VH-VL binders against GMP synthase [glutamine-hydrolyzing] subunit A (guaAA). Designs and how they scored, part 10

Target 1, 190 residues: GMP synthase [glutamine-hydrolyzing] subunit A (guaAA), of Methanobrevibacter smithii (a5uk20)
Amino acid sequence: MTILVINNKGQYNHRIQRSLQYLKIPTELVPNTLSIEEIEAKNPIGLILGGGPSIEGAGNSEEYIKHFDIPILGICLGHQLIAKAYGGQIDTSNTESYAKVEINIVNDENLFSGLAPKMEVWSSHKDEVKSIPDDFEILANSNLCDVESFKHTEKDVYGIQFHPEVHHTPKGSTIFENFYEICKKRCNND
Below, E stands for the ipSAE of ESMFold2; O stands for the ipSAE of OpenDDE; V2 stands for 0.75 times the mean of E and O plus 0.25 times the DockQ between their complexes.

## First folded at step 4 (VH-VL)

Design a5 (from n2 with light chain S92R; framework fv_narsoplimab)
Fold by ESMFold2-Fast, scan of step 4:
Structure a5 (fold): chain C 190 residues (1-190), chain A 124 residues (1-124), chain B 106 residues (1-106)
Amino acid sequence: as target 1 above (190 residues)
Amino acid sequence: QVTLKESGPVLVKPTETLTLTCTVSGFSLSTSGVGVSWIRQPPGKALEWLAHIYWDDDKSYRTSLKSRLTISKDTSKNQVVLTMTNMDPVDTATYYCAHSYYEDSSGYWAFDIWGQGTLVTVSS
Amino acid sequence: QPVLTQPPSLSVSPGQTASITCSGEKLGDKYAYWYQQKPGQSPVLVMYQDSKRPSGIPERFSGSNSGNTATLTISGTQAMDEADYYCQAWDRSTAVFGGGTKLTVL
């Protein structure tokens, strides 16, 4: 009953793993070059796609998004990769990418349970989702980014543009706790 | 063998800044999964965690003392440094540095190896 | 966890079982760790991740952690087990220690 963290070569991927370990969530940080078969052999109950410097460096992440039917959470680059995989558009941000941001939580079901109406988060990104894919809904927004978080309307596929794994996001561990509950619920229903 | 050794002992006057150095051997501070904490114990009292630094230079601090504490590492010297400002007699304690480790797939984060401790006395 | 509470002292006879508790809100959702400290010495890790024993620690040491309470259990307690015992947990990236329990073996 492991959640796999896909290492997209960003500086904080190991902090995602560390956050899960603090919560007693079984986890493994794996390279983004693993085949679909290698991921399947680990029998994960969920995937977290970590941050990274570029879409080009994301390895097999887009293939994972399209293949797996277990819950997926994309963080920063992972959020953008989910948008790209489903036909959304990503473009450069108009503002500085390094900031503490207050997000407005529009829908607090599941991923944002216990966190509404507002949450302080830390953002570090140059690109952002400009157009959400069809069959996705916005879960949170801010003055700096229209799409701080989204989810698929039917699948357990979530994205967040900010970093819950750094201490500058004080309630970030709740995001991981909530994602783990989503994964356990899905596992029990399958 | 993994060993840690604190600098000192040291006498600090009230309002002065404390600087303690932990010299490590048997491992590199840049090794993935490695971290070092500073933990203190006033005479006859409980252990109190102060600060932690990870191999990736991520840092965390005891909330009540956060404004007074700085932890840093020098990988080339294999040293972890704790700085604590505005010292008070109540800060008199034995200060320990302790190693922690976890592997990428698992790990246990325990303080498995401790230095011998160094006495810091805050007095006029 | 903001606070971990331990009984300040516990006394047992040689050969009896000592159970040292550590209480904190939803502590069972976190890993608990235990340290033994003898006078004038540095703490020694005796239990990690709730119930795992480090090499060199006797089999009579065991641990559990569920709900709000973690427990370090020493079966067949010996005079050499007399020490202060501290529980510890990680609250996200910060660590917290309990107040300690002085175990006396009479």
Scores: ipSAE 0.316, ipTM 0.770, lowest interface PAE 3.4, mean pLDDT 90

Design a9 (from n2 with light chain S92I S93D; framework fv_narsoplimab)
Fold by ESMFold2-Fast, scan of step 4:
Structure a9 (fold): chain C 190 residues (1-190), chain A 124 residues (1-124), chain B 106 residues (1-106)
Amino acid sequence: as target 1 above (190 residues)
Amino acid sequence: QVTLKESGPVLVKPTETLTLTCTVSGFSLSTSGVGVSWIRQPPGKALEWLAHIYWDDDKSYRTSLKSRLTISKDTSKNQVVLTMTNMDPVDTATYYCAHSYYEDSSGYWAFDIWGQGTLVTVSS
Amino acid sequence: QPVLTQPPSLSVSPGQTASITCSGEKLGDKYAYWYQQKPGQSPVLVMYQDSKRPSGIPERFSGSNSGNTATLTISGTQAMDEADYYCQAWDIDTAVFGGGTKLTVL
């Protein structure tokens, strides 16, 4: 029961892998150039799309989002890639976010279980999701970003604009634990 | 085969900067999965983790001391360096460097090999 | 930063079982590691990833970790096991050690 971390070439992708290992979550960090068949051969129970410098450098990530019907969590660039794949709008942030931000958790089911009502997070991004796709709902917002986190209304597809894999996000491990629980529940029902 | 050795011992005056070097043998600091931590222990007290550096030059620091700590590596010399600013008598401790490594899918991350430790005394 | 709490001391007679605990919120969801330190010596890894024993560590050492508590168990405790024992875990990109337990074998 492995969760694959898709390396989108950002500076924190290896931290995602290490965070999962620290939490006893079987994982492998894989390049974003793997074919769908290569991903399928690894039999993942979930995918985490890591951060990166640009959408252009995201390799096959958008294809993975559209093809797989297992839980998906997008982090930073991964969050934006999910929004793009489902028809949302991404644009330059009103203010660059390279600091600690307090987010308001508006839905604490599943991914944010145990974290409401507010959470301190670390953000490092220039772009943000300005308009969520149809069939998505906002899970968290802040004074600096309207869409800090979202999920598909029917699928286990989640995005977070911030980085849970750095210590500057003190309760970031809980997000990974919650995502693993989502993956295990999905796997057990199949 | 794998060994780590700290520089020192050293006497530091209050407000001065500490610099410690860990020389490693038997592996390359650029080997995928390898990392080195600095851990200290005041006389008669508990172990306290300070900082870690990974093979890809990623770094992490104890939050309460982050503003005072810098960890770096010199792959050509196979050395890890820790600097700690504004030293205080409470920073008197034995300082260790310790090896850790990654096993592909399972991870490992244990501090499996430790240096002998070096005594850092902070006094006027 | 998460806190790992250990009893400061524990005494057992030779041949008895020593159980050293390490408590932290949801510690069972993370891997626990254990180190043995004798006076004047560097720490030695005696248990990793909750229950895995390094080469050279006797079978009488075992470990567990569930809920909020990790435990290092030493069966048939010998005089040579007298030492300070530290638990350790990783939290995101940082490591944290427990306060240590001084095991006395009398």
Scores: ipSAE 0.326, ipTM 0.774, lowest interface PAE 3.0, mean pLDDT 90

Design b10 (framework fv_narsoplimab)
Fold by ESMFold2-Fast, scan of step 4:
Structure b10 (fold): chain C 190 residues (1-190), chain A 123 residues (1-123), chain B 106 residues (1-106)
Amino acid sequence: as target 1 above (190 residues)
Amino acid sequence: QVTLKESGPVLVKPTETLTLTCTVSGFSLSTSGVGVSWIRQPPGKALEWLAHIYWDDDKSYRTSLKSRLTISKDTSKNQVVLTMTNMDPVDTATYYCAHSYYETSGYWAFDIWGQGTLVTVSS
Amino acid sequence: QPVLTQPPSLSVSPGQTASITCSGEKLGDKYAYWYQQKPGQSPVLVMYQDSKRPSGIPERFSGSNSGNTATLTISGTQAMDEADYYCQAWDSSTAVFGGGTKLTVL
C-alpha cells in the first residue's frame, strides 16, 4: 500500500519522501515522466504531486490528475496543477511568498483533522490559485492567499499551496498522516 | 566500499570552538538518499546524536545543543564539517561521523561509522 | 522530546536467549535500530527498520517493535556477542539513542 510522490523538480520533493518514511508510510519518489501504465503497475493507493519550478515542467502530472481515481494531494505546484486541470485560474501572486504564514482552517475534516483553527506553514511560490474550479471548496485561507488549500466536493483530490515537508511547517507531518488515512479508507472501500 | 574518517584527535580549551571534518570515500555525498550524522560518546557513557545532513543540504540538530552546532558539507571534497561553539570539559568525548543510505540501510540507519576521534576539552 | 529507556545491564549464559528492550512513548509508530559496540571499537549496525538484519549479521539476531517497546533478541548467545547494545529511533528529523545495555555472557 504505497503512496507515490511525483517528482516535479522542486527542491523539496525528496523531503516529501523523507516525511512519509519517518511516518512508516510506504512510498517511492518517481519521475513525472512515467506513463499512466507505469504508475498503475506500481499499484499506488494515493499520489502526491510535488512542487516544481513551472507548470510547463510538470511532465505527465495533469494526465495523472485526470486519469486516476485514487486520492491525490497536490503540494505547491501540485496544488496549482490540480486547479488548472479542473478549470481554475492561476496568476502571479502580489508578492513572492518565501515566508512563514498563519493559515485559517475553515474545514478541518480529513486532511486538516487535528489542526484547526490555525496552523503555521511555510510558503515558497510566485503564482497562486486566484479562483477555484466549480466543484471545489476552500479548506484554508490566509491574509496573503485566499486559497491556501482546497478539495474536490466529491473526489479525494486535495491541494495545499504551502509545504508540509519542511521544518518551518511544524505540524506538517499531520497533513501526511491524515492523507494516508484518506488513502487507506478509500482502498478499503474499493 | 564506503569509508568515513574524522579529523583529529583534537585538544580544545574551554570556550573555544570545535571544528571536525568527516571525509567520505567510496560514495558521493550528492547521491540521492545519502546522509551523514555526527554522534558523540563521552568516556564510559552512552551514544549521543548531534546533527545530520542529507544529500539535498537538509539539516537537523539535537534540540538541547542546536544553538552551538552547525553542520555543512562540501560535495566537491566529499566532506562533512561539524562546528560546535563554547566548548566545555563535559563535551570531552569520542566524536563519530556515520553514513546512511536508502539502498543499504532502508530509512537512514547508521550503517557505516568512522573510527571516531577523541576531542579533549581542558585548560 | 522522546526518551528511549534500556536496562543498563543483562547477563545470560552461553547458548541462552538474550532479550534487550528499548522503551519509548509510541515507539512502535517509529522504526527502531540497534547497534553493537565492543570496547575500543566503533558501533556496528546489527538491526534496522525494527526487524531487518544487515549483511553479515547472524540469523541469531532478530528484532521486533510494537506499542511502546522494541526488542533485540539474540538466540543461542555466544561469547562474541558480549558488548554494549544501543537502540535508536528517528523522531521526525531528530535521532535519539537509548542509554545502552551492557550484555555479559557468563
Scores: ipSAE 0.034, ipTM 0.604, lowest interface PAE 5.7, mean pLDDT 88

Design b11 (framework fv_narsoplimab)
Fold by ESMFold2-Fast, scan of step 4:
Structure b11 (fold): chain C 190 residues (1-190), chain A 122 residues (1-122), chain B 106 residues (1-106)
Amino acid sequence: as target 1 above (190 residues)
Amino acid sequence: QVTLKESGPVLVKPTETLTLTCTVSGFSLSTSGVGVSWIRQPPGKALEWLAHIYWDDDKSYRTSLKSRLTISKDTSKNQVVLTMTNMDPVDTATYYCAHSYYESGYWAFDIWGQGTLVTVSS
Amino acid sequence: QPVLTQPPSLSVSPGQTASITCSGEKLGDKYAYWYQQKPGQSPVLVMYQDSKRPSGIPERFSGSNSGNTATLTISGTQAMDEADYYCQAWDSSTAVFGGGTKLTVL
């Protein structure tokens, strides 16, 4: 029952792994260059796509998004990669900042269970999702970003633009716990 | 240990273009999460941010000066270059380059160059 | 570009607490940074992410940021703290500095 963290070469990918380890969630940090067959051989119950410096540096992440039917959570760059894979648009944001942000949780099912109505998060990005794909719904927004979090309407595919793995997101561990519950429920129903 | 050094000092005539180079030592400008800003300070006045360049070559500029400013980097020389067109005596200031990094300091301007004096006069 | 407002000057006696404010709309939703500048010298980072001290900055320096106002607090103020202090924040990918506060310790 392992969740694989895909290393998209951002500075905080190791903190995602550490957060999961503190919660005693079985995990492994893997390069974003692994083949689909190599990922399948590890038999993960979920994937977390970490942050990174650019879409161009994301390796095989978009192929993982398109191929796998297990739950997927994208963080920062991972959030943007999910939007891109499903036909959404990403652009530079004049309202995005490297700062504490209060997000409004508009849907508290599953990923945001126990966190509504508001949550303090830390943001470290210059691009944002400007247009969500047709089969997605917004889970959270803020005064700085219209799409702080989204999910596929039918699949367990979630994105969050902020970083739950840093100390400046005080309740970030709850997001990881909630994602693990999503993964376990999916595994039990398969 | 990261150090930054601005070129100059420079004397510029009105309407001419200013070019300043920031040489970075001890660290690569290609490092993920790194950025460099240009910040100026007219004599006796406040600090004024001008432009920033990120490791992935993304750029941002002070809105009021955007049409006059260009920031670029040369990773082979480990240098950041600022170009400012149509110089005016009001642009006389000490110009600084400053390092930022999101893994430590969280994009704070944690290391500054010594500054270089740019004088604009005819 | 948003405006950050600081009082232009503040005077305090040695040993007293100095509180330097920085005001901007929804500033508490952003991280505040503080820089110390002495005459003829480059600015020095003294506070980042609202309340975190860089290595080498004395514990008597502390910070806060809530609502519209960030504050740099210097307890037990010493003559060596006399300087100009600038607040700074990131608004998306652009940075903005306050007008600066001249701290006089007399």
Scores: ipSAE 0.006, ipTM 0.481, lowest interface PAE 13.3, mean pLDDT 87

Design b12 (framework fv_narsoplimab)
Fold by ESMFold2-Fast, scan of step 4:
Structure b12 (fold): chain C 190 residues (1-190), chain A 122 residues (1-122), chain B 106 residues (1-106)
Amino acid sequence: as target 1 above (190 residues)
Amino acid sequence: QVTLKESGPVLVKPTETLTLTCTVSGFSLSTSGVGVSWIRQPPGKALEWLAHIYWDDDKSYRTSLKSRLTISKDTSKNQVVLTMTNMDPVDTATYYCAHSYYGSGYWAFDIWGQGTLVTVSS
Amino acid sequence: QPVLTQPPSLSVSPGQTASITCSGEKLGDKYAYWYQQKPGQSPVLVMYQDSKRPSGIPERFSGSNSGNTATLTISGTQAMDEADYYCQAWDSSTAVFGGGTKLTVL
């Protein structure tokens, strides 16, 4: 009944683990170099792909995205990795951006339940999703980024460009609670 | 340009509390992506990381010393303060504050203060 | 809790290649950083994110990090490179330094 947090070398991956622990959600922070079999042996009910400095440093994250059918949430770099794995494009030409951002929630089902219509988030990125894959829909946008969050139309695969694990995202804990509910429902329904 | 300067030097008696201030110039401690660490070096020995504070006020501490350490920042003065309780002669060292930034070097300690000597003796 | 181990000293002749190692469990899963410290001076960043050089650091400095070992390599070592070298990594929000390597250029 554990959600595994995949450590993509970002400074905030431990805060994802800490946020889940404070919510009494069973969790473990694991290296992004674990094999598919090692991940399977831990019997996770969901995966969170943490942030990191680059796609090149993401280890086996893209393999996890393609292999597992349990719910997946990608944060910052994880969001970009999901887009890339499904055929979307990443824009690497942007200057670095570190800001508090107000996002507009355009679909509040599941992941954004209780958070519409707008949410203050903290974002730290240079790269962003230029185009979403064909089977994805946008869940949130902002004046700074067209794709603040997305979801696969049929799978429980979510991305968010911002960081719910920093305290400058005041309602970030609700996103983790909502993701846990998604994981529990999927687990109960096979 | 970013510069950091530690307060001191300071002489501390055994069992007293150490307070060090790092004054940062050239950049605001409240701006996103910045952080400051305290790092010490006993005479002739290795660098030892003590504590870090992030722009969003999140804090981390060396596990073995966590009960003795407090790191805080005062954004109006652009200062980072370290307190360390129950000082012992073994805590005698040069204490550095060091700047780090998410956007360049990925939290590398890219700019260091000059260091300040803390001597613990009777 | 993680420990980074460096050889305490290394000697090379001028013009030779110096390779300074830093060992730690699963260090290749983290970013390694390297600092140069000369007597009476503050440390100076010479390598970050395993293999990237800060502006002003000569091209003869290079780095790698895989498995359990990170390496700082100085090609064509010069007398001015004589210093203590420290590796460092982040274990989530906590940082750890190696014990340092004294590089002597004979």
Scores: ipSAE 0.038, ipTM 0.640, lowest interface PAE 6.7, mean pLDDT 88

Design b17 (from n2 with heavy chain S100E; framework fv_narsoplimab; at its last look DockQ between E and O 0.60; V2 from the best seeds 0.00; counts 0 for: pae E 5.2 > 2)
Fold by ESMFold2-Fast, scan of step 4:
Structure b17 (fold): chain C 190 residues (1-190), chain A 124 residues (1-124), chain B 106 residues (1-106)
Amino acid sequence: as target 1 above (190 residues)
Amino acid sequence: QVTLKESGPVLVKPTETLTLTCTVSGFSLSTSGVGVSWIRQPPGKALEWLAHIYWDDDKSYRTSLKSRLTISKDTSKNQVVLTMTNMDPVDTATYYCAHEYYEDSSGYWAFDIWGQGTLVTVSS
Amino acid sequence: QPVLTQPPSLSVSPGQTASITCSGEKLGDKYAYWYQQKPGQSPVLVMYQDSKRPSGIPERFSGSNSGNTATLTISGTQAMDEADYYCQAWDSSTAVFGGGTKLTVL
């Protein structure tokens, strides 16, 4: 009952792994070059797509998004990769982010359970999702970014533009706990 | 071979500031996923964790000692530095630096490699 | 900041099983780690993530962690196992050690 963290080569991927281990959530940090068959052999209950420097460096992440039916959480670059995989638009942010940001939680079911109405988060990105894909809904926004978080309307596919894995996001561990609950519930219902 | 070596031993007078350096060999302090902790042990007593620093300069401190502790790293020298202010005789202990990452895809964050330890004595 | 409680000492005969406990509220919700320390030496990792052995640690060492108690078990205890044993857990980004257990093999 492992959540796999896909290493997209950003500086915080190991912090995602560490955050999950603080919560005693079984996890493994894996290269984004693993084949679909290699991921399947590990029998994960969920995938977290970590941050990274570029879409071009994301390895097989887009293939994972399109292939797997287990819950997926995309963080920073992972959020943008999910948008791209489903036909959304990514472009340069109106304001480059490298700061604490207050997000407004507009839908607190599942991923944001216990966190509404507002949350302080750490943001470090140049690009953002400008247009959400069809069949997605916005879960959170801010004055700096219209799409701080989104989810597929029917699938357990979530994105967050910010970093829950750093201490500058004080309640970030709750997001990982909530995602783990989503994964366990999905596993039990299959 | 990975090794960590503490500076010292040192003798510190009450109210003075302690500075210890941990010199790391065999791995880079900028390697993603690695961290270094300082841990102390008073004579005949238990291990007590003090502080850590990660590859990306993220830091944490023991809450009860937070106001007295500063941890930093110098990646060019491959050293981690611990500073502790207002030393008291009860701070007499062997001080260890320890690596926090068992090199595996899982990343275990156990204290897998320890320095030899250095004796810090606080007396007049 | 949570307190981890260990018995201060434990004695076993050679060949017997030693069970060293570490107790803390909801400790089973965290990973437990174990370190062996012999006189004049640095601690050595002997168990990580509740039940996993580092390379070089013999199979007679095993671990468990559930509810409020983590246990390090040494089967067929040998004289060379005589040492102080410390449990450790992470409370968010802060590490906490137990008080240590002196294992005597007589």
Scores: ipSAE 0.560, ipTM 0.835, lowest interface PAE 2.1, mean pLDDT 90
Fold by OpenDDE, look of step 5:
Structure b17 (fold): chain C 190 residues (1-190), chain A 124 residues (1-124), chain B 106 residues (1-106)
Amino acid sequence: as target 1 above (190 residues)
Amino acid sequence: QVTLKESGPVLVKPTETLTLTCTVSGFSLSTSGVGVSWIRQPPGKALEWLAHIYWDDDKSYRTSLKSRLTISKDTSKNQVVLTMTNMDPVDTATYYCAHEYYEDSSGYWAFDIWGQGTLVTVSS
Amino acid sequence: QPVLTQPPSLSVSPGQTASITCSGEKLGDKYAYWYQQKPGQSPVLVMYQDSKRPSGIPERFSGSNSGNTATLTISGTQAMDEADYYCQAWDSSTAVFGGGTKLTVL
């Protein structure tokens, strides 16, 4: 019952794994260059796609999104990769910066359970999802970004632009806990 | 064999800045997963974590001392440096640097190897 | 900042079992680490992730963590086990130590 953190070479990727470990969530940080078969061999109950400097450096992350039918959480670049994989629009943000942002939670089910109506997050906005793909819904927005978080309407595929793994997101651990619950629930139903 | 050794002044005057250096051997500060922490211990008191720095230059500080602490590394010299400003007698302690152990991709972070520590006395 | 509470001292006779507790809010939901420190020496890791022993640590050392309490257990306590013991956990990216327990072997 392990959640794999896909290392997309972002500076906070190790913190994702560490954050999960702090919550005693079984986890492993793996490179984004692993083959589908190698990922399958680990029998993950969920995937977390970490942030990174560029889509070009995301390795097989997009393939993971397309291949695996398990809960997936994308963070920052991972969030954008999900949008890309499903036909969403990604573009450069008008406000390229790292900042503390208050997000509005418009759907507090599942991933944002217990976090509504607002929460403070650490967000990077070099790139952002400009439009969500079909069959997705927005879970959170902010004054800086219309798509701070989204999810697939039918699948347990979530994206968040902000970084729950850093201390600047005080309630970030709740995101991971909620995601773990989503993973476990899916596992129990299969 | 992994070793860490603290160096710096053993006596600091109040309000002055303490600069400590941790020289590491047996591992590279650039190795993925590697972290180094500073931990202090006042005489006869408990351990207190201060700060750490990772291979990717990610840093964290004790919240109550964040404004006074700066941690950095020089990979070419295999050194981690801690600076602490506005020293006070209450900051008198043995200061340790420690290796944060990262076993594998499942990663656990424990202070598995410690330096011998250096006693820093703050006194006028 | 989270607080980890340890008993200041504990005494055991040789051969007896010593149980050193570390209490914190929802500590059982986090991994606990334990360090042994003898006088004039640096701390030594003796337990990680609640119940895992580093190489070289005797099997008489064991650990558990549930609820709000982590416990370091030393079975068949020996004179050499006399030391200060510190529990430790992580809160986000901050390491937190307990107040320490002085274990005396009578």
Scores: ipSAE 0.526, ipTM 0.820, lowest interface PAE 1.0, mean pLDDT 93
Fold by ESMFold2, look of step 5:
Structure b17 (fold): chain C 190 residues (1-190), chain A 124 residues (1-124), chain B 106 residues (1-106)
Amino acid sequence: as target 1 above (190 residues)
Amino acid sequence: QVTLKESGPVLVKPTETLTLTCTVSGFSLSTSGVGVSWIRQPPGKALEWLAHIYWDDDKSYRTSLKSRLTISKDTSKNQVVLTMTNMDPVDTATYYCAHEYYEDSSGYWAFDIWGQGTLVTVSS
Amino acid sequence: QPVLTQPPSLSVSPGQTASITCSGEKLGDKYAYWYQQKPGQSPVLVMYQDSKRPSGIPERFSGSNSGNTATLTISGTQAMDEADYYCQAWDSSTAVFGGGTKLTVL
């Protein structure tokens, strides 16, 4: 019942693992260079794609997105990688900025269960998802970013542009609990 | 080998700001996975956690005291500093700093090594 | 913040089993930690992550955690085990201690 955290070398990847451990969720932080077979050998019930400095440094993350049918949550860079892997558009910037933002939750029956209508988050914006693919729906937006979160309409694939793993996102642990429930439901069904 | 030592003991007056320094030895505050907490114990009473700081500067504070507490570290001196504003006689306690370690694979964050503690007395 | 409740005191005879409880809402969904504190001394970790013993802690110390209750169990209790015992858990990134249990061996 392990969730693997893919270390895309951002400053918060260890905090993702820490957040899961606080919730007593089995987890392992792994390099983004593991092969598909190495990931499969760990029998994960879900993947979290961590943040990082660049799409180019994301190792095998796009392969994981395209190959695995288990639940996937992408955080910051991981959110952007999911959008790109499914044909969405990313707007690239040479500057990175961080902001405490209030996001508007437009769909609360999955990843955002119990969090509607609004949530305080810590958001970093170097690259942004400018448009989402047709097979996705928006879960949250803000005054700063039209796509703060999305979900695939058929698969358990989720993206969030903000950081639930940091203390500036006070209800961030609920995101991880909700994702774990998605993973457990999928595992128990088949 | 691993040791922590609190500054003090100190006497402070009500409303003053307390500053405590924890000097660590046998490990670096920059080492991946390490953290230091401050924990206090009023005379004859239970332990009360106050704050921690990790190697990556992740910080947390006891909710009821968050507005009064600041934790920071000076990696070059291997020191962790706690400040607590607006001291009151109920804050009289022994203050401990404690080591915790977080490994990528194990993730334990127990308070495995404690300082001797330092007495902070708040009276007029 | 969450509350961890311990009995204030517990007495056992030498050689008997002491069971110290720590109660909190859904505590079994969190890791429990236990500390021993003798008079005039700093606390010492005796159990972590529910049931794991640090190096140097005797096998007569064991732990469990399920539902709303974590338990530290000392079998074959000795006079040297007389101390205050505190449970602790993490609520997200903040630590919470129980009120402590004074174990008397008589």
Scores: ipSAE 0.130, ipTM 0.706, lowest interface PAE 5.2, mean pLDDT 88
ESMFold2 (binder alone), look of step 5: mean pLDDT 91; pTM 0.941

